# VH-VL binders against q960a1r229to459: the designs that were tried, part 33

Target 1, 231 residues: q960a1r229to459
Amino acid sequence: LKGDRIELLLPKNIDQFKKFKKDRTVISSGLITRFVSTRNPKEFSQKWISTKYVKEFNEITVNKDSVVVGAALNIQKMADTLTSSLSINIGKEIDSFIQKFSSPQIANFATWTGAIISGAKSSLSVSDLLILFNVLDAKLTLLNNSGELTQVAIEEFAEKKLFATHTIVNAIFSRSLTGFLFCLKLGETSEQDSTNFNFAALVGNQVSRIFVGLGGQPKRLTSLEVHIDAL
Below, E stands for the ipSAE of ESMFold2; O stands for the ipSAE of OpenDDE; V2 stands for 0.75 times the mean of E and O plus 0.25 times the DockQ between their complexes.

## First folded at step 13 (VH-VL; framework fv_solitomab_arm2)

Design t4 (at its last look DockQ between E and O 0.70; V2 from the best seeds 0.00; counts 0 for: pae E 2.3 > 2)
Fold by OpenDDE, look of step 13:
Structure t4 (fold): chain C 231 residues (1-231), chain A 119 residues (1-119), chain B 106 residues (1-106)
Amino acid sequence: as target 1 above (231 residues)
Amino acid sequence: DVQLVQSGAEVKKPGASVKVSCKASGYTFTDYYMHWVRQAPGQGLEWIGYINPNRDYTDYADSVQGRFTITTDKSTSTAYMELSSLRSEDTATYYCARWGYNEYSFDYWGQGTTVTVSS
Amino acid sequence: DIVLTQSPATLSLSPGERATLSCRASKSVSYMNWYQQKPGKAPKRWIYDASNRATGVPARFSGSGSGTDYSLTINSLEAEDAATYYCQQYNTLPRTFGGGTKVEIK
């Protein structure tokens, strides 16, 4: 689509996406493009590319050992997939965690990718999805500027600020995790991110994973993990 | 014991709407996703959608997207499916089915509700 | 969507015979389930995750398979086994069913 102020490409597969991405801003929805253009009337032209119709970005695959979720999917669908595909002791907690009011992004059925990126960029924001990804030791499949795909841990993605140079294609969750998941969120405001504090702990796994959200990248509580694992 | 009890048979004209109910008992209603599957006369099974009772999130098959609506009443542990803009090809027996955790299958089914769409 | 093809469409056998029902997926799937349906009745979960018998399912029933090829076997048919059997996959969403195999007892 070409307009007076915006150009939007809608690739249907990752190969097309790779070809068109070079000089365009990636978005998940054409609606977002319209909103951006409306808010910035002084911008005469903006080039955009959408992941909305890219096949590889919209797929869900449940394997024996992993769950793969495309980057263009909304938070609710991602959550339901995990709830239905992980052990009951983990899945039910995910459902409960997402059910509780957390942010407008979750309420508005935004993409999970947006939440992950925003959480990784901000030192102030508390992202429920980011902490969930961390506690579950999620991996991201990334597309770099050279058109190559790489897989990285969620911690590495945030730490190295890979959002600046890479596009998220999907997330991969292990189905081998055992034990119990415990999540907590506090804060209910009408602001962009309503969560002021969040906590996630996976215990009863070979290695416990415990994170606290105080802003930006969740903090791992290694000492507590060691203590729990020694019990 | 887990039971899913559905509402009775319906006969409707094309373009009309009908709402089918599925009352769940014997388990915590909000702990399980409720799916709907239909079966046309003499045909196989077709998945048509589901609802997460906790968040009221739904997903539908392309064949019914925009016409069918799944809802729940937590107070009565009942799932509903409203079929709107009915077509002759919607003539089928509709089943509610619970998705079981860990076993990744439909472990309990309602008895079915026959919906006939005829002029 | 993943397409499941069941064969044969109809299987007519005598009591005591062995029945083998096939389900082929258009692509590799992780989980395959089987449901038994008798005329005028709702489907019942019969085999889940390829090889696990549901509660109440007789030992003469067995399931096997991986990847794209799955099967349900009835070692020695009994009259009560007359029904239509459907396979169902859980790998790529949406969930899909096979066309069914109708087992008839002569």
Scores: ipSAE 0.766, ipTM 0.890, lowest interface PAE 0.7, mean pLDDT 91
Fold by ESMFold2, look of step 13:
Structure t4 (fold): chain C 231 residues (1-231), chain A 119 residues (1-119), chain B 106 residues (1-106)
Amino acid sequence: as target 1 above (231 residues)
Amino acid sequence: DVQLVQSGAEVKKPGASVKVSCKASGYTFTDYYMHWVRQAPGQGLEWIGYINPNRDYTDYADSVQGRFTITTDKSTSTAYMELSSLRSEDTATYYCARWGYNEYSFDYWGQGTTVTVSS
Amino acid sequence: DIVLTQSPATLSLSPGERATLSCRASKSVSYMNWYQQKPGKAPKRWIYDASNRATGVPARFSGSGSGTDYSLTINSLEAEDAATYYCQQYNTLPRTFGGGTKVEIK
């Protein structure tokens, strides 16, 4: 505005967040991630609002059938929560997979929402966190500009580009999933923006889920799922 | 067999620090998260926090943040809890406890370390 | 935070009697664990996920409940059952414990 000063609001609960969100650019991840990933000059408009200190966006709830992870949690805390709350054949693989794609320094500070949004926006890169969310059939609770809450599957969030019009409130993972999770990351490790290949399969579940990442959004291998489920 | 063996009792003055050790054996140390729980004399159990030993990631109860530090030494399969700026209300027995997968509960506990804070 | 209220604080019964220990949560929880603690000893996992006995727990112990109300029952009390029993939830952080019920044998 007059100079280059920035106004940043730090609401403490969801009611304050809803009240102050109007006409402000939402920072769903740490400031560093948002500055690097924004593509809209309006979002650098000198009026910002952060999810970081919103109580409800930092909550974790473990129910019998689900685990709910607030949008402001860092990647490592989300991973530890899932590892501790899901069956060992799924949780232990999540713990192992996170170690392969995210350094402790990044995982301890970057939010999972920032990584998911970055992955969902890209037509070229391969996102390890996004394929993990797909294979686990993650649901997202979204807040639209009218203050209404909706729940969508991770596939719909990316497909319909809902990151442009909605704020992520939390992610929901089923604790009823059974079987074995297997995740694989292959590619060049000397350059993070290089082409990567990844693969994630949940097998032995009632309905298998198998995804591959070759560039852009993860692709579901439905015919392979049907073949495996028939065995 | 899984065992968690803690360091001996400590007597400290207010304002001092204490560091309690918990040596694990009988399993791969980095495969399980380690938690800390304390019990004031005649009182119930209070969860302090945990460490993911693969990532050295820690998280703490809001009521105790700022004074507790949980660390590990993977080469000796040992977890540590350090409490600074001791107060009389920190007098308690401190336990390490391993998180059990699929049972979602603390499956093995250390024998406890009594910390007494007296002037 | 979820507060767990255990009652009674002390339960004094004769051998062979049925003991019922109550744990009430301030909000609905999906999982409740129970730990046994003898004087001067660390807690031991006793019941997990409301009703599952840990390894080595005698069949006279049973757990039940859902939502906000959980209980631990000892069908025929034995002298070795004298201990304090704590309930514990893990639905939310922090993972809170009840205040305990001390079971004494007359």
Scores: ipSAE 0.564, ipTM 0.804, lowest interface PAE 2.3, mean pLDDT 84
ESMFold2 (binder alone), look of step 13: mean pLDDT 92; pTM 0.934

Design t5 (at its last look DockQ between E and O 0.76; V2 from the best seeds 0.67)
Fold by ESMFold2, look of step 13:
Structure t5 (fold): chain C 231 residues (1-231), chain A 119 residues (1-119), chain B 106 residues (1-106)
Amino acid sequence: as target 1 above (231 residues)
Amino acid sequence: DVQLVQSGAEVKKPGASVKVSCKASGYTFTDYYMHWVRQAPGQGLEWIGYINPNRDYTDYADSVQGRFTITTDKSTSTAYMELSSLRSEDTATYYCARWGYNEYSFDYWGQGTTVTVSS
Amino acid sequence: DIVLTQSPATLSLSPGERATLSCRASQSVSYMNWYQQKPGKAPKRWIYDASNRATGVPARFSGSGSGTDYSLTINSLEAEDAATYYCQQFSTYPRTFGGGTKVEIK
């Protein structure tokens, strides 16, 4: 595209990934054509490194108190894992909600990390996956350029724009959440249209979590949470 | 009552394919994920993979090679497992098993379908 | 993949005896399920999440363990308990089973 040949590294484990990551643009898809067509051509990098084949980024671990989902997994595999690993009143709503915002073909190929980064970067669009991560109090494990790992809440990842300086390794979801999850997505009547408004509430938990999406980061409705928790 | 009823035993030659059915009743078919497990004669259990019937999304154990295909027919509440390019080591009993929520375990199993691959 | 090693492979005991079946994981797991299988029959859910009995499982069965070491105990063995018992982990993909412990009644 910019008259230079593209160099793409395909590391197979996290040690190889750490070794070669410096000065390279990280991609979460194995399809360069799709990646290139969605980015600004003037900002196109000539040196890339992929997460697609990194073993640790493709792993899932269900612990007593948490579910850990690797960064390279597609949206559908992540959703199925959460549905199978959380209480039925939360898991079934996750299963239902994903049907509203992603076709099977897209969910089978798009990584959840790509969708989260896209949502975290935008000040205008309403992200269905991002509001789901917020209502579930998701945490992210991040890798900096020095190979060091940190863990942050999903809100901090977006607020501090950590997508610019860090690579997502995995997401961590609590299995201690209880109660009922309710998610709503509203868009224009065309099937081609994106979400104009979304809403997610986890009620009956120790502390209720309620969010709305009107553009940019989901907004937490703390006053409503306090009122609902008092009932 | 929840029931998983599988198709009958099959005898096949190497190189052929087989498609095993698992008809579900007593629950809403699309509410639960369906898994497949096999057991060679005198051996233990080997997980094959699963299907999310709402999305037709499947995932498989790497160790069972790319010869397995899991599908569903929602109109008949039936899951299928197809195994192609059969080999003698594929001789086994094949089970469907439903994933139980909150218990995080396989709560109901089909009766099993014996597939014999011989010359 | 998490490897589950069950021991002993065969346990031959008299009625009334206490049977202890071991399942060791190659790395720490948070969930261990147990299934009972009689010859010619499908497995049946027996113990889930290490210690919870499935519906219809007699009280003489108990499960315990954490980390890498899990066990299934049959307190006062009965003839109907003759079967092969498999442990199964849920913590990672692929789901894996132990090799089984065959319980025989003398």
Scores: ipSAE 0.681, ipTM 0.857, lowest interface PAE 1.5, mean pLDDT 85
Fold by OpenDDE, look of step 13:
Structure t5 (fold): chain C 231 residues (1-231), chain A 119 residues (1-119), chain B 106 residues (1-106)
Amino acid sequence: as target 1 above (231 residues)
Amino acid sequence: DVQLVQSGAEVKKPGASVKVSCKASGYTFTDYYMHWVRQAPGQGLEWIGYINPNRDYTDYADSVQGRFTITTDKSTSTAYMELSSLRSEDTATYYCARWGYNEYSFDYWGQGTTVTVSS
Amino acid sequence: DIVLTQSPATLSLSPGERATLSCRASQSVSYMNWYQQKPGKAPKRWIYDASNRATGVPARFSGSGSGTDYSLTINSLEAEDAATYYCQQFSTYPRTFGGGTKVEIK
């Protein structure tokens, strides 16, 4: 799409995406681009590239040891994929966690990538998806400006602010996690993130993982993990 | 015991709509995904879609996207599939099937509902 | 979509014989299930995750395979084994079934 206000490319595969990415802002939906252009009528021209039709960004793969979820998929689809692909003791809790509150992002079927990035950028908001990714020890496949793909932990992505230089291609979740997942969220908000407080604990895994969200990046409760693992 | 009981056979004309039901019992209805699979006469099985009863999230095969709608009634533990804009090629036996956790398979099936679309 | 090709389409054997049913996937799959269906009846889960027998499935049935190639074996056929067997993959969406192998007992 080309117009006075906006140019939008819609690549169909990652190779095309790599070629056009350099001078364009990445978005997941053309609708979002339209909204942005409408809100900023004084902007002369914006160049955009969408992940919406990129094959590699829209795929779901269930492997023996992992689940891979493309970056262009909406939050609901991601959640259902995890719920149906992980053990019942983990999957059902994910389902419940997502269902308890209908944040604007969830209600609008926004991409999970958007939520992760917004959560990683924020020092104030509390992201349900971000804490979920942390407790599940999720990995991200990233595309850098040189066109290379790398895999990083979600913690590293946030800590190093890789969202500034990289594009998320997919998320990878381990299917080898054992034990029980416990999640809690309180306080629905209309902000970029869904809640003002959240908690996630994976207990009964070889190494327990416990996180709390009070604003910004989830905080890992290492002392509690050690205590629980000693029981 | 887990049971899935479906509604009776239907005969419809092309372009019409029909709603098939699947009543679940013997387990917590909202805890399991309900899928639908159809089988044309003398043919194989075709996956057509599913619903997460807990969040009412659905997904469909491309072949039925936009025409079929899966819903649930939690109060009666019943899943529904509405077939609209019926075509002759939609003639089939339709099965509801529960997706089993951990074993990742359809562990329980309804008895099937035959839908015949004819002029 | 992942295409599952089952072979043979029909298998006619005598009681006591060994039957081998094949299911080939167009790409590698992580989970393969098998379902037994008798005429006029709903499918029944028979083998799940390539090699696990469902409850009530006789020991003469076995499943094996990985990647793109899976098989269901009946070591010694009995009359009650006459049915159509379908393979089904769980790796990518949409979930897909094979075309089925009809086992007939002479």
Scores: ipSAE 0.604, ipTM 0.847, lowest interface PAE 1.0, mean pLDDT 90
ESMFold2 (binder alone), look of step 13: mean pLDDT 92; pTM 0.937

Design t6 (at its last look DockQ between E and O 0.80; V2 from the best seeds 0.00; counts 0 for: pae E 2.4 > 2)
Fold by OpenDDE, look of step 13:
Structure t6 (fold): chain C 231 residues (1-231), chain A 119 residues (1-119), chain B 106 residues (1-106)
Amino acid sequence: as target 1 above (231 residues)
Amino acid sequence: DVQLVQSGAEVKKPGASVKVSCKASGYTFTDYYMHWVRQAPGQGLEWIGYINPNRDYTDYADSVQGRFTITTDKSTSTAYMELSSLRSEDTATYYCARWGYNEYSFDYWGQGTTVTVSS
Amino acid sequence: DIVLTQSPATLSLSPGERATLSCRASQSVSYMNWYQQKPGKAPKRWIYDASNRATGVPARFSGSGSGTDYSLTINSLEAEDAATYYCQQYSTLPQTFGGGTKVEIK
């Protein structure tokens, strides 16, 4: 789609996406582009590329050992996939955790990718999805500017600020996790980033995973993990 | 014992709406996903959608997206599917089916509800 | 969407014979299931996760396969086995069903 102010490409697969990505802002929906153009009547040109119709960004795959969720999917779909595909003791908690999610991002069916990036960029925001990804030891498939795909841990993604140079293609969750998941959030409001504090603990796994969210990157409570694992 | 009991047969005209019910018993209703599958006369099975009763989250097949709506009443452990803008090709037996945890399959099925769409 | 192709469409055999039903996926899948359906009745879970018999399923039934190729085998057919069998995959969403194989007993 070409216009006086906006140029939007709608690739159908990742190869096309790679080809057209250069010097374009990645969006998940053309609606965002429309809103931007409406709010800014002044003459400016923006180049956009959408993940909305990219096959690889919209797929959900349930393997024996992993679940793969495309980057263009909304938070609800992602959460539901995890709920239904992970062990019941983990999945039910995810379901409950998301149900309590009061962020406008849920109401607006925002992409989980947006939430992850926003959380990773901010030193102040507390992201429920980011802590969930951390406690579940999620991996991200990233596309760099050279067109190469790599997989990285969610912690590495945030730490190295890979959102600046890479595009998230999908998230990969292990189905081998055992034990119980416990999640807590405080500060539930209808406002943006309604969570002021969150906590997530996976206990009864080979290695316990415990995180607390106080702003930006979740903090891992290693000492507590060691203690729990010693019990 | 787990049971899924569906409402009776329906005959509708094109463009009309119908709401089919599926009453669940014998288990905790909110703990299991409820799916809907249809079967046209003499044809195979087609998945059409599901609901997570706990969050009331739904997803649908492209073939019915925007026309079918799945809902639940937790107080009565009943799942509903409303079929709107009915077409002749919607003529089928509709089944509710419970998704079995950790078995990734439909372990219990309703008896089916036949919906006939004819002029 | 993943396409499941079942073959043959119809299988007519005599009691005591061995029946092999095939289900081929357009791409590699996980958690292949089989359902038995008799005329005028709802489907019943028969085999889940490729090789597990559901409760009440006779031992003469078995399932096998991986990747793109799955099969359901009836070692010695009985009259009560006359039905249509559907395969179903749960891997790449949305989940999909095969076209079914109708087993007839002569």
Scores: ipSAE 0.725, ipTM 0.872, lowest interface PAE 0.8, mean pLDDT 91
Fold by ESMFold2, look of step 13:
Structure t6 (fold): chain C 231 residues (1-231), chain A 119 residues (1-119), chain B 106 residues (1-106)
Amino acid sequence: as target 1 above (231 residues)
Amino acid sequence: DVQLVQSGAEVKKPGASVKVSCKASGYTFTDYYMHWVRQAPGQGLEWIGYINPNRDYTDYADSVQGRFTITTDKSTSTAYMELSSLRSEDTATYYCARWGYNEYSFDYWGQGTTVTVSS
Amino acid sequence: DIVLTQSPATLSLSPGERATLSCRASQSVSYMNWYQQKPGKAPKRWIYDASNRATGVPARFSGSGSGTDYSLTINSLEAEDAATYYCQQYSTLPQTFGGGTKVEIK
């Protein structure tokens, strides 16, 4: 390892963040020490920028039709926000499902963005947070290098590998979802193990959404959705 | 039916700690978040923080981070708020308040616990 | 944090008069709630989501508003309406309270 100094900027608002972002590696929490120790240093720029103190990345906004969760928030606070802001049949299941997260991705990236990016990058692991975002049809607000904001579905974020070219600003969840959410996690043992298989279904909504995690990106079961919607 | 009953008034010296209880009845304790709100004499309401009793996750207002601790005892359906290193400006009435799931507001309040920090 | 500014600070009116209490937010909000607090008592939920009366709230109370400007109106004041009324937002977290409007009846 070269042993070069890692330069870390701590902007306080999104305007400062945009000004200094350019060729810096973005981190979303105070997990920088663990992140650096578990990654190859040569893969990363020696110049980093943090979202931890950026006001806009730490905000939560509950609108009538959506709830918006800033990118720097931890998974627990996001879960409580979703539980309290979505319909009871969906919110209570989210609360219960998140209790069972024990994957290394969650332990190493306590923020929801860290977990989402880790899941989106992986071709082998099964991500519990990523399947939850998929079943809830989550949208991400992304910032490109030109300072432009765009909104994409979670599926597109992973499929187009947008984590390589964009910074996540927030996640947006619809509050108009109806029906019942069912989530299943299966690991080597119970609650504390990594996930080998997961499953998430939102049924009774206008259009059902059903996903399975078998390794890599969650797979949508569209033929099953059509069958269930016809019943 | 739903009732939140708080512990009695307390008089404390600066530097001491206080622990206020809030016993809930008439509903399933773990189904609702419990918040704490305080009110200094003659002043308005200040939100302190909350606990999700199902996951024991807590969060606090930035202005009070570090001195407040919110906990629960699920077996007795009781929430607690502990405030350490008391100062004279902590003299206030402390309320527990239940968060109403469908109304996004505080639907039931405890009767309040007056904490007086004497010099 | 969203700052809620209530006005007037004190409103002193005779029975039968119409009272209007204002709550202005520093940013647009989606959920504005109102609580009534009588001296020596805990706050009580009064109006939620701008205009919905909580259970047991008399019909003389109404709430209105959107965006940054909200109000609570008491059409014909009664003696039991003497209290302090607080607005509270649940939109940009953390939720915050206004400073209160004290309603006094002559």
Scores: ipSAE 0.562, ipTM 0.799, lowest interface PAE 2.4, mean pLDDT 84
ESMFold2 (binder alone), look of step 13: mean pLDDT 93; pTM 0.944

